# VHH binders against UPF0282 protein Pars_1056, part 28

Target 1, 306 residues: UPF0282 protein Pars_1056, of Pyrobaculum arsenaticum (a4wjr7)
Amino acid sequence: MEILPVGEESLGVRSMCLYVETRDVRILFDAGVSLAPRRFGLPPHPRELERARSVRGEIVRLAQQADIITVSHYHRDHFTPWYPSVYMATDGETYKKVYGGKKVLMKSPADLNWSQRRRHYGLAKALQEAGAKAVYADGGEWRIGGTVIRASPPLWHGPAGSKTGRVIAFAVSDGEERLVFVPDVEGPVEPEPVAFLEEVKPTVVVVGGPPTYLGWELERALQRLTEIIDIGPHTLVLAHHLLRDLAWREKIEAVLQRAEKRGVRVATYAGLLGRKDELLEAMRRDLYAAEPAAAQPAEEGIDEGD
Below, E stands for the ipSAE of ESMFold2; O stands for the ipSAE of OpenDDE; V2 stands for 0.75 times the mean of E and O plus 0.25 times the DockQ between their complexes.

## First folded at step 15 (VHH; framework vhh_3k1k_2)

Design x79 (from x77 with E61A R65K; at its last look DockQ between E and O 0.98; V2 from the best seeds 0.86)
Fold by OpenDDE, look of step 15:
Structure x79 (fold): chain B 306 residues (1-306), chain A 121 residues (1-121)
Amino acid sequence: as target 1 above (306 residues)
Amino acid sequence: QVQLVESGGALVQPGGSLRLSCAASGFTFSEYGMRWYRQAPGKEREWVAGISRGGTYTSYADSVKGRFTISRDDARNTVYLQMNSLKPEDTAVYYCAAYYYDESGKYYDYWGQGTQVTVSS
């Protein structure tokens, strides 16, 4: 199994885009990228815009190679929209380049909140126009050669009942590695993601960590992360909301210590690439302080804290 | 009282090197990003280089990339600009500036009086 980080907070953007290649199949997980319209009252710095464009280019490139593209849920940083956006680095044709003719495994709309439902509707239509073959993936399983892909049941985006809605995780097994992609569970906070991991018994876990900069449900998240470590993967990849905090390492020190004690490698997307973390959003004030930039108006749209 | 004092400006030959220093006082230096600007005669002031707090981010104008290096020493409350491969077009008064953005996006800035750099054969 080849695992290639594509877009993530440690790579300077809002994303969890991950490319996975087995002997049998090539999968692009959550082919999206976005920038926070406002952080610390500031719009994206030009350096962030540049990074978003770069990541988008890579997403498009890898999408051409991918057999399957997944959509874990319908936040803007997890799929390619059908409309132009500077903050998502898209034009009106980008979605065709990403999804055109592809098999798409996507979250069922059955339990979506209003915001995700709206985005789902738009994306579903766009996928149809692009000639994509979309399948609702919740609880599903697919075998391709020696590779098995599983989708979890619906999971909570953070705490149960959250306005952020539901997500699904994906597991990929090729007989050697078992990778589980667990997006936007904010820790996890709830036990359901952990239960799914316990069932799959992953060798590699990619998880959307807790938003430590918000201070919400941190104790529960840390407990769940400890439980994940205790499952015994050789690698735990921490991503997304956690990496929006410059002080994230200090805030999860107990988890890191547990991982070390258990012999679990903890990595960021950047770390997997042998790069230093570049938390550009978290550094937004620093970017502006160092490099002058004209304030740009925020793009129209609701920032739902993706 | 807030003070930024630039030093190191001189007359040098093309291809030469200079190191500028800016000593800060009267504010918490480590919390500020630092910038270098320059203003040539008859031209507008232009941004040259910047360094964030802690030095985690550095950036340069295209005209000086690969030739200039910005650095900081928080223990000495000083920011530096190493200038290599100097060209006549680098002739200007160089200014040091400190910038801080609060959590609401409001910024504060302080400026030095500048130091003259002249590159001439």
Scores: ipSAE 0.896, ipTM 0.969, lowest interface PAE 0.4, mean pLDDT 95
Fold by ESMFold2, look of step 15:
Structure x79 (fold): chain B 306 residues (1-306), chain A 121 residues (1-121)
Amino acid sequence: as target 1 above (306 residues)
Amino acid sequence: QVQLVESGGALVQPGGSLRLSCAASGFTFSEYGMRWYRQAPGKEREWVAGISRGGTYTSYADSVKGRFTISRDDARNTVYLQMNSLKPEDTAVYYCAAYYYDESGKYYDYWGQGTQVTVSS
């Protein structure tokens, strides 16, 4: 199994895009990238814009190699929009390059709030226009040769009842490795993501970590991360919301110590690539202080933050 | 009393090297980003290089990339500009500046008085 990190906060953008290849299938998880329109009262720095364009280029390249692309939920950093956006590094044709002719495993709209239903509706029409073969994946299973792909039932994006809604996770087994992609569970904080992991018994876990920069849900998230370590993967990738905080290692020190004692490697996407973390959003004030930038035009029509 | 004092400016031959220093006092140097600017006669002041708090991010104007290196020593409250492969077009008064952005996105800055660099055959 080949695992290639594509986009994440440690790579300078908002994303969890991950490419996985087995002997039987090539999967691009959550082909999205975005930048925070405001952080510390500031728009994205030119360095962040450059990085988003670079990551978008890699997403397009890998999408053309992929057999299957996923959409775990309807936040803009997890799919490619059908419209031009500076902060998501798209023109109006990018979605065709990403989704054209591809099988798309996507979250069912049955339990979405109004804003996510609207995004689902737009994406579904765009997928049809691109000639994609979309399937609602919740709870499903697919076998391609010796590779098995499973999707979880809906999981909370954060605490149960959260306005952020629900996501689905994906497990991939090729007979030797079992990888589980668990986006945007914010820790997790609820027990159901851990229950799914216990059922799969993964060798690699990629999980959206707690948003320590917001200052809540830490005790529950630390407990859940400890439970994940105890399942015994050889690698735990802590991603996404956690990496919007420059002090993230200090805030989860106990989890890192347990992982070390249990022989579990903890990494970011940058760490998997042998690179240092480049947490550009968290550093936005520092970027502006070192390098002047002109004000950026605001993007029209953004209804929600991602 | 806030001070930024540049030093190290000199006359140097094309292809030569020079190291500028900027000593800071009267503020918490370690919390500020530091920048170098330059201004040639008849031209507008231009940004040359910058370095973040803790030195974790550096950036350079295209005209000096690969030739100039910015660094900082927080123990000495000093920022440096190492200038290699100097060209006549690098002739200018060089200024250091300190920048701080608060959590609302407002910024505060301090400026030095400059040091003259002259690159002449």
Scores: ipSAE 0.732, ipTM 0.926, lowest interface PAE 1.1, mean pLDDT 92
ESMFold2 (binder alone), look of step 15: mean pLDDT 89; pTM 0.891

Design x80 (from x77 with E61K; at its last fold request DockQ between E and O 0.92; V2 from the best seeds 0.85)
Fold by ESMFold2, fold request of step 21:
Structure x80 (fold): chain B 306 residues (1-306), chain A 121 residues (1-121)
Amino acid sequence: as target 1 above (306 residues)
Amino acid sequence: QVQLVESGGALVQPGGSLRLSCAASGFTFSEYGMRWYRQAPGKEREWVAGISRGGTYTSYKDSVRGRFTISRDDARNTVYLQMNSLKPEDTAVYYCAAYYYDESGKYYDYWGQGTQVTVSS
């Protein structure tokens, strides 16, 4: 199994896009990228804009190689929108390049809140226009040669009942590795993502970590991460929301110590690539202090639920 | 009293090198990003290079990338600009500036008096 990180906060953008290839199938998980329209009172720095364009280019390139593309949920950093956007590095035709003719495994709309229903409607229409073959994946299983793909039932994006809604996770087994992609569970906080992982017994876990930069209670998330470590993957990738905080290692130090004791490698997407973390959003004040920004165009509209 | 004092400006031949220094006092240097600007006669002041707190991010104007290197020594409250492969178009007064952005996006800055760099045959 080959695992290629594509986009993440450690690579300078909001994303969790991951490319996985087995001998039987090529999967692009969550083909999205975005930038925070406002952080520390500031719009994205030009260096962030350049990075988003670079990551978008990689997403397009890998989507053309992929057999399957996923949409774990209807937040804009997890899919390619059908409209032009400076902060998502799209030109209005980009979605056709990403989804054109592809099989798309996507979350069912049956349990969406209002804002996610709106986004699902727009994306579903765009997928039809692009000639994509969309399948609602919740709880499903697909066998392609010696590779098995499973999708979880819906999992909370954070605490149960959260306005952020629900997501699906994907497990991929090629007989030697078992990778589970667990986006945007914010830790996790709820027990169901851990229960899914316990059932799969993964060798590699990629999980959206807790949003420590928001200052919310972490105790439940830290406990869940400890439980994931105890399942015994050889690698735990802590991704996404966690990496919006420059002090993330300090805030999860106990989890890192337990991983070390258990022989579990903890990595970011940048770490998997042998690179240093480049947490550009978290560094936005530092970017502006070192490098002045040119006047930016009118700020892109902020939408609920992202 | 806040002060930024540049030094190291000189007359140098094309292809030569200079190292500019900027000594800071009167503020918490380690909390500020540091920048070099330059202004040629009759032109607007332009940003040349910058370095973040802790030195974790550096950036350069495209025309000087690969030739100029910014660095900082927080123990000595000093920022440097190593300038190699100097060209006549690098002739300018070079200014050191310190920048801080708060959590609301407001910025605060201090400026030096400048040091003259002249690149000519």
Scores: ipSAE 0.745, ipTM 0.928, lowest interface PAE 1.0, mean pLDDT 92
Fold by OpenDDE, fold request of step 21:
Structure x80 (fold): chain B 306 residues (1-306), chain A 121 residues (1-121)
Amino acid sequence: as target 1 above (306 residues)
Amino acid sequence: QVQLVESGGALVQPGGSLRLSCAASGFTFSEYGMRWYRQAPGKEREWVAGISRGGTYTSYKDSVRGRFTISRDDARNTVYLQMNSLKPEDTAVYYCAAYYYDESGKYYDYWGQGTQVTVSS
């Protein structure tokens, strides 16, 4: 199994885009990228815009190779929209390059909150127009050669009842390797993601960590991360909301120590690439301090808590 | 009292090197990003290089990239600009500036008085 990080907070953008290649299939998980319209009262720095464009290019490149593209949920940093956006470094042509004619495994609309419902409606229509073959994935399982893809039941984006809604995770089994992609569970906070991991018994876990910069449900998240470590993957990849905090390591020190004790490798997307973490959003004030910018929005946009 | 004092400016031949220093006092240096600017006669002041707090991020004007290096020593409250392969076009008064953005996006800045760099044969 080949695992290739594409976009993530440690790579300077909001994303969890991950490319996985087995002996039988090529999968691009959550082909999206976005920038926070505001962080610390500041719009994206030009360097962030540049990074978003770079990541978008990589997404497009890998989408061309992928047999399957997944959409775990309908936040803007997890799929490519059909309309132009500077902060998502995309347009109609880019959209077509990503999804045109592709097989798409995507979150069922059955339990979507309002914001995700709106985005789903637009995307579903756009996918149809682009000739994509979309399948609602929740609880499903697919076999391609010796590869098995499994989607979880609906999971919560953070704590149960959150306004951010629900997501689904994906498990990919290829021989002795089992990767589970668990986006935006914010830790997890709830036990359901852990239960899914216990069923799959992954060798690699990719998880959206807790938003430590918000201080919400941190104790529960840390407990769940400990439980995940105890499942015994050889690698735990921490991603997304957690990496929006420059001080994330300090805040989850107990988890990191547990991982060390259990012989579990903890990595970021950047780390998997042999790169240093570049938390550009979290560093936004630092970017402005070092390099002058007009601090004017490049476009109108609202951060809906993606 | 806040002070930024630049030093190291001199007359040098093309292809030569200089190292500028900016010594800061009167504020928490380690919390500020540091910038170098320059202003040539009859031209507008232009940004040359910047370094974030902790030195985690550095950036350069395209025309100086590969030739200039910005660095900082927080223990000495000093920021440096190593200038190599100097060109006549680099002739200017060089200014040091400190910048801080708070969590609301408001910024604070302090400036030095500048040091003259002249590149001429």
Scores: ipSAE 0.912, ipTM 0.974, lowest interface PAE 0.4, mean pLDDT 96
ESMFold2, look of step 15: ipSAE 0.745; ipTM 0.928
ESMFold2 (binder alone), look of step 15: mean pLDDT 89; pTM 0.896
OpenDDE, look of step 15: ipSAE 0.896; ipTM 0.969
ESMFold2, fold request of step 21: ipSAE 0.743, 0.724; ipTM 0.930, 0.926
ESMFold2 (binder alone), fold request of step 21: mean pLDDT 89, 89, 89; pTM 0.900, 0.901, 0.897
OpenDDE, fold request of step 21: ipSAE 0.900, 0.904; ipTM 0.972, 0.972

Design x81 (from x77 with E61A D62K R65K; at its last read DockQ between E and O 0.98; V2 from the best seeds 0.87)
Fold by OpenDDE, last read:
Structure x81 (fold): chain B 306 residues (1-306), chain A 121 residues (1-121)
Amino acid sequence: as target 1 above (306 residues)
Amino acid sequence: QVQLVESGGALVQPGGSLRLSCAASGFTFSEYGMRWYRQAPGKEREWVAGISRGGTYTSYAKSVKGRFTISRDDARNTVYLQMNSLKPEDTAVYYCAAYYYDESGKYYDYWGQGTQVTVSS
């Protein structure tokens, strides 16, 4: 199994885009990228915009070779929209390059909140226009050669009942590795993601960590992360909301210590690439302080906690 | 009183090197990003390089990238600009500036008086 980080907060954008290749199948998880419209009262710095464009380019590149593209849920940093967006680095045709003719495993619309439902509707239409073959993935299982792909039941995006809605996780097993992609569970906070992991018994876990910069449900998240470590993967990849905080390591020190004790490698997307973390969003004030930003038109958008 | 004092400006030959220093006082230097600007005769002031607090981020104008290096010493409240492979077009008054953005996006800036750099054969 080859695992390639594509977009993530440690790579300077909002994303969890991950490319996984087995001997049987190539999967691009959550082919999206976005920038926070505001952080610290500031719009994205030009350097963030450049990074978004770069990541978008990589997404498009990898999408071309992917057999399957997944959409875990319908936040804008997890899929490619059908409309132009500066902060998502799309031009209105980008979605065709990403999804065109592809098999798409996507979250069922059955339990979507209003915001996700709206986005689902638009994306579903766009996928059809692009000639994509979309399948609702919740609770599903697919075998391709010696590779098994499994989707979780609906999970919560953070705490149960959150306005952010539901997500699904994906497990990929190729007989040697078992990778579980667990996006935007914000820790996890709830036990259901852990239960899914216990069933799969992963060797690699990729999880959307807790938004420590918001201070929400941190204790529960840390407990759940400990439980995940205790499952015994050789690698735990921490991603997304957690890495919007420059102080994330300090705030989860207990988890890191547990991982060390249990011999679990903890990594970021950047770390997997042998790169230093570049938390550009979290560094936004620093970017502005160091480099003048020309006034760019702000894209209208509400940060819905994507 | 806030002060930024640039030093190190000189006349050098093309291809030469020069190191500028900017000594800061009167504010918490370590919390500020630092920038170098330059203004050539008859031209507008232009950003040259910047370094964030802690030095975690550095950036350069395209015109100086690969030739100039910005660094800082917080213990000495000083920011530096190492200039290598100098060109005549680098001739300008070089200014040091400190920038801080608060959590609301408001910023504060302080400027030095500048130091003259002349690159000529």
Scores: ipSAE 0.906, ipTM 0.973, lowest interface PAE 0.4, mean pLDDT 95
Fold by ESMFold2, fold request of step 16:
Structure x81 (fold): chain B 306 residues (1-306), chain A 121 residues (1-121)
Amino acid sequence: as target 1 above (306 residues)
Amino acid sequence: QVQLVESGGALVQPGGSLRLSCAASGFTFSEYGMRWYRQAPGKEREWVAGISRGGTYTSYAKSVKGRFTISRDDARNTVYLQMNSLKPEDTAVYYCAAYYYDESGKYYDYWGQGTQVTVSS
């Protein structure tokens, strides 16, 4: 199994895009990238804009190689929009290059809030226009040669009942490795993501970590992460919301110590690539202090949403 | 009382090297980003290079990338600009500046008085 990190906060953008290839199938998980329109009172720095364009280029390239593309939920950093966006680095044709002719495993709309229902509606139309083969994946299973893909039932995006809604996770087994992609569970905080992982018995876990940058209570997330470590994967990838905080290692120090004792490797996407973390959003003030901003795109074009 | 004092400017032959220093006092140097600017006769002041607090991010204007290196020594409250492969178009007064952005996006800046670099045969 070959695992290629594509986009994440450690690579300078909001994303969890991951490319996975087995002998039988090539999967691009969550083909999205975005930037925070406002952080520390500042818009994205030009270096963040440059990075978003670079990551978008890689997403397009890998989507063309992929057999299957996923949509775990309907937040902008998890899919490619059908409209131009500076912060998502798209034009009006990008979605066709990503989704054209592809099989798309996507979350069912049955339990979406209003804003996610709007985005689902737009994406579903765009997928049809691009000739994509969309399938609602919740709880499903697909066998391709020696590779098995399984989707979880809906899981909370944070604490149960959160306005952020629900997501689906994906497990991929090629007979030797079992990778589980668990986006945007914010820790997790609820027990259901851990229960899914216990059922799968993964060798690699990729999980959206707790949003420590918001100053939330971490108790439940730390407990869940300890439980995941105790399942015994050889690698735990802590991703996404966690990496919007420059001090993230200190805030989960107990989890890191537990992982060390259990022989579980903890990594970011950058770490999997042998690179330093480049948490550009979290260091936005530092970017501005070192490098003056060039003229920005026209006033209209800042998108406040997800 | 904030003070930034540049030094190391000199007359140098094309292809030569220089190291500029900027000594800081009167503020918490380790919390500031540091920048070098330059102003040639008859031209506007332009940004040359910058370094974030902790040195975790550096950046350069396209005209100097690959030839100039910015660095900082927080123990000595000093930022440096190593200038290699100097060209006549690098002739300018070089200014050190310190920048801090607060959590609301407001910024504060301090400036030195400059040091003259002249590249001429």
Scores: ipSAE 0.777, ipTM 0.940, lowest interface PAE 0.9, mean pLDDT 92
ESMFold2, look of step 15: ipSAE 0.751; ipTM 0.933
ESMFold2 (binder alone), look of step 15: mean pLDDT 89; pTM 0.891
OpenDDE, look of step 15: ipSAE 0.894; ipTM 0.968
ESMFold2, fold request of step 16: ipSAE 0.766, 0.721; ipTM 0.937, 0.922
ESMFold2 (binder alone), fold request of step 16: mean pLDDT 89, 89, 89; pTM 0.896, 0.894, 0.893
OpenDDE, fold request of step 16: ipSAE 0.901, 0.902, 0.904; ipTM 0.972, 0.972, 0.973
ESMFold2, last read: ipSAE 0.766, 0.743, 0.701; ipTM 0.936, 0.929, 0.918
ESMFold2 (binder alone), last read: mean pLDDT 89, 89, 89; pTM 0.893, 0.895, 0.894
OpenDDE, last read: ipSAE 0.903, 0.902; ipTM 0.972, 0.972

Design x82 (from x77 with G33A; at its last look DockQ between E and O 0.96; V2 from the best seeds 0.85)
Fold by OpenDDE, look of step 15:
Structure x82 (fold): chain B 306 residues (1-306), chain A 121 residues (1-121)
Amino acid sequence: as target 1 above (306 residues)
Amino acid sequence: QVQLVESGGALVQPGGSLRLSCAASGFTFSEYAMRWYRQAPGKEREWVAGISRGGTYTSYEDSVRGRFTISRDDARNTVYLQMNSLKPEDTAVYYCAAYYYDESGKYYDYWGQGTQVTVSS
């Protein structure tokens, strides 16, 4: 199994885009990238915009070779929209380049909140136009050669009942590695993601960590992360909301110590690439402070609080 | 009282090198990003380089990239600009500035009085 980080907060953007290749199949997980319209009262810095464009280019490149593209849920940083967006580095044709003719495993619309439902509707239509083969993936399983892909049941985006809605995780097993991609569970906070991991018994876990910069549900998240470590993967990849905090390492020190004690490698997307973390959003004040930037016009779009 | 004092400006030949220093006092230096600006005769002041707090981020204008290096020593409350491969077009008064953005996006800045750099054969 080859694992390639594509887009993530440690790579300077809002994303969890991950490319996985086995002997049998090539999968691009959550082919999206976005920038926070406002952080610390500031719009994206030009350096962030540049990074978004770069990541988008990589997404498009990898999408061309991918057999399957997944959509874990319908936040804007997890899929490619059908409309132009500066903050998502898309034009009116980008979605065709990403999804055109592809098999798409996507979250069922059955339990979506209003915001995700709206985006689902738009994306579903766009996928049809692009000639993509979309399948609702919740609880499903697929075998391709010696590779097995599983989708979890619906999981909570953070705490149960959250307005952020539901997500699904994906597991890929090729007989050697078992990777589980667990997006936007904010820790996790709830036990259901951990239960799914316990069932799969992963060797590699990719998880959307807790938003430590928001300061809520941290204790629960840390407990769940400890439980994940105790499952015994050789690698735990921490991503997304957690890395929107410059002080994330200090805030989860107990988890890191547990991982070390258990012999679990903890990495960021950047770390997997042998790079230093570049938390550009979290550094937005620093970017503006060091490099003058013209105020970018606000992109007309609903700050969806991704 | 806040003070930024630039030093190191001189007359040098093309291809030469200079190191500018800016010594800061009267504020928490480590919390501020530092910038270098320059103003040539008859031209507007332009940004040259910047370094964030802690030095985690550095940036340069295109014309100086690869030739100039900005660095800081928080223990000495000093920011530096190493200038290599100097060109006549680098001739200007160079200014040091400190910048801070608060959590609301408001910024604060302090400026030095500048030091003259002249590149001429």
Scores: ipSAE 0.878, ipTM 0.964, lowest interface PAE 0.4, mean pLDDT 95
Fold by ESMFold2, look of step 15:
Structure x82 (fold): chain B 306 residues (1-306), chain A 121 residues (1-121)
Amino acid sequence: as target 1 above (306 residues)
Amino acid sequence: QVQLVESGGALVQPGGSLRLSCAASGFTFSEYAMRWYRQAPGKEREWVAGISRGGTYTSYEDSVRGRFTISRDDARNTVYLQMNSLKPEDTAVYYCAAYYYDESGKYYDYWGQGTQVTVSS
């Protein structure tokens, strides 16, 4: 199994985009990238904009090679929008290059909040126009040669009942490696993502970590991460919301110590690539202080709920 | 009172090298990013290079990339600009500046007096 990180906060953008290739199938997980319109009172720095364009270019290139593309949920850093956006590095044709003619495994709309329902409606129409073959994936299973893909049932994006809604996770097995892609569970906090992982018994876990930069409850998330380590993957990739905080390692030190004792490698996407973390959003004040930038116009139509 | 004092400016031939220093006092140097700017006669002041607090991020204007190196020594409250492969176009007064951005995005800056660099045959 080949695992290629594409976009993530350690690579300078909001994303969890991951490319996975087995002998039988090429999968691009969550083909999205975005930038925070405001952090520390500041718009994205030009270096963040440059990075978003670079990541978008790689997303387009890899989408054209992929057999399957996923949409775990309807936040804009997890799919390619059908409209132009500076912060998502799209023009009005980008979605056709990403989704055109592809099989798309996507979350069912049955349990979406209002904002995600809007986004689902727009994306579904765009996928139809692009000639994509969309399938609602919740709880499903697909066999392609010796590769098995599973989607979880809906999982909470944070504490149960929260307004952030629900997501699906994906597991991929090629007979030797079992990778589980678990976006935006904020740790996880609830037990159901851990239960799914216990069923799969993954060798690699990629999980959206707790949003330590927001001051949300961490104790449950830290406990859940310890439970994931105890399942015994050889690699735990901590991604996404966790990496919006420069102090993230200190805030999860107990989890890192347990992983070390168990021989579980903890990595970011940058770490998987042998690169240093470049947490550009978390560094936005430092970027502006060292390198002057003109203010950028706020993007029309970009919501701040992601 | 805050002071930034540049030194090391000189007359050099094209292709030569020069090292500028900027000594800071009157503020917490380690909390500030440091920048170099330059201003040629009749021109607007332009940013040349910057280094974040802690030295973890550096950046350069395109025309000097690969020739100039910014560095800092927080123990000595000093920022440096190593200038190699100097060209006549680099002739200017060079200023150091200190920048701080607070949590709301408001910035504060301090400026030095400048040091003259002249690149001439």
Scores: ipSAE 0.741, ipTM 0.931, lowest interface PAE 1.0, mean pLDDT 92
ESMFold2 (binder alone), look of step 15: mean pLDDT 86; pTM 0.861

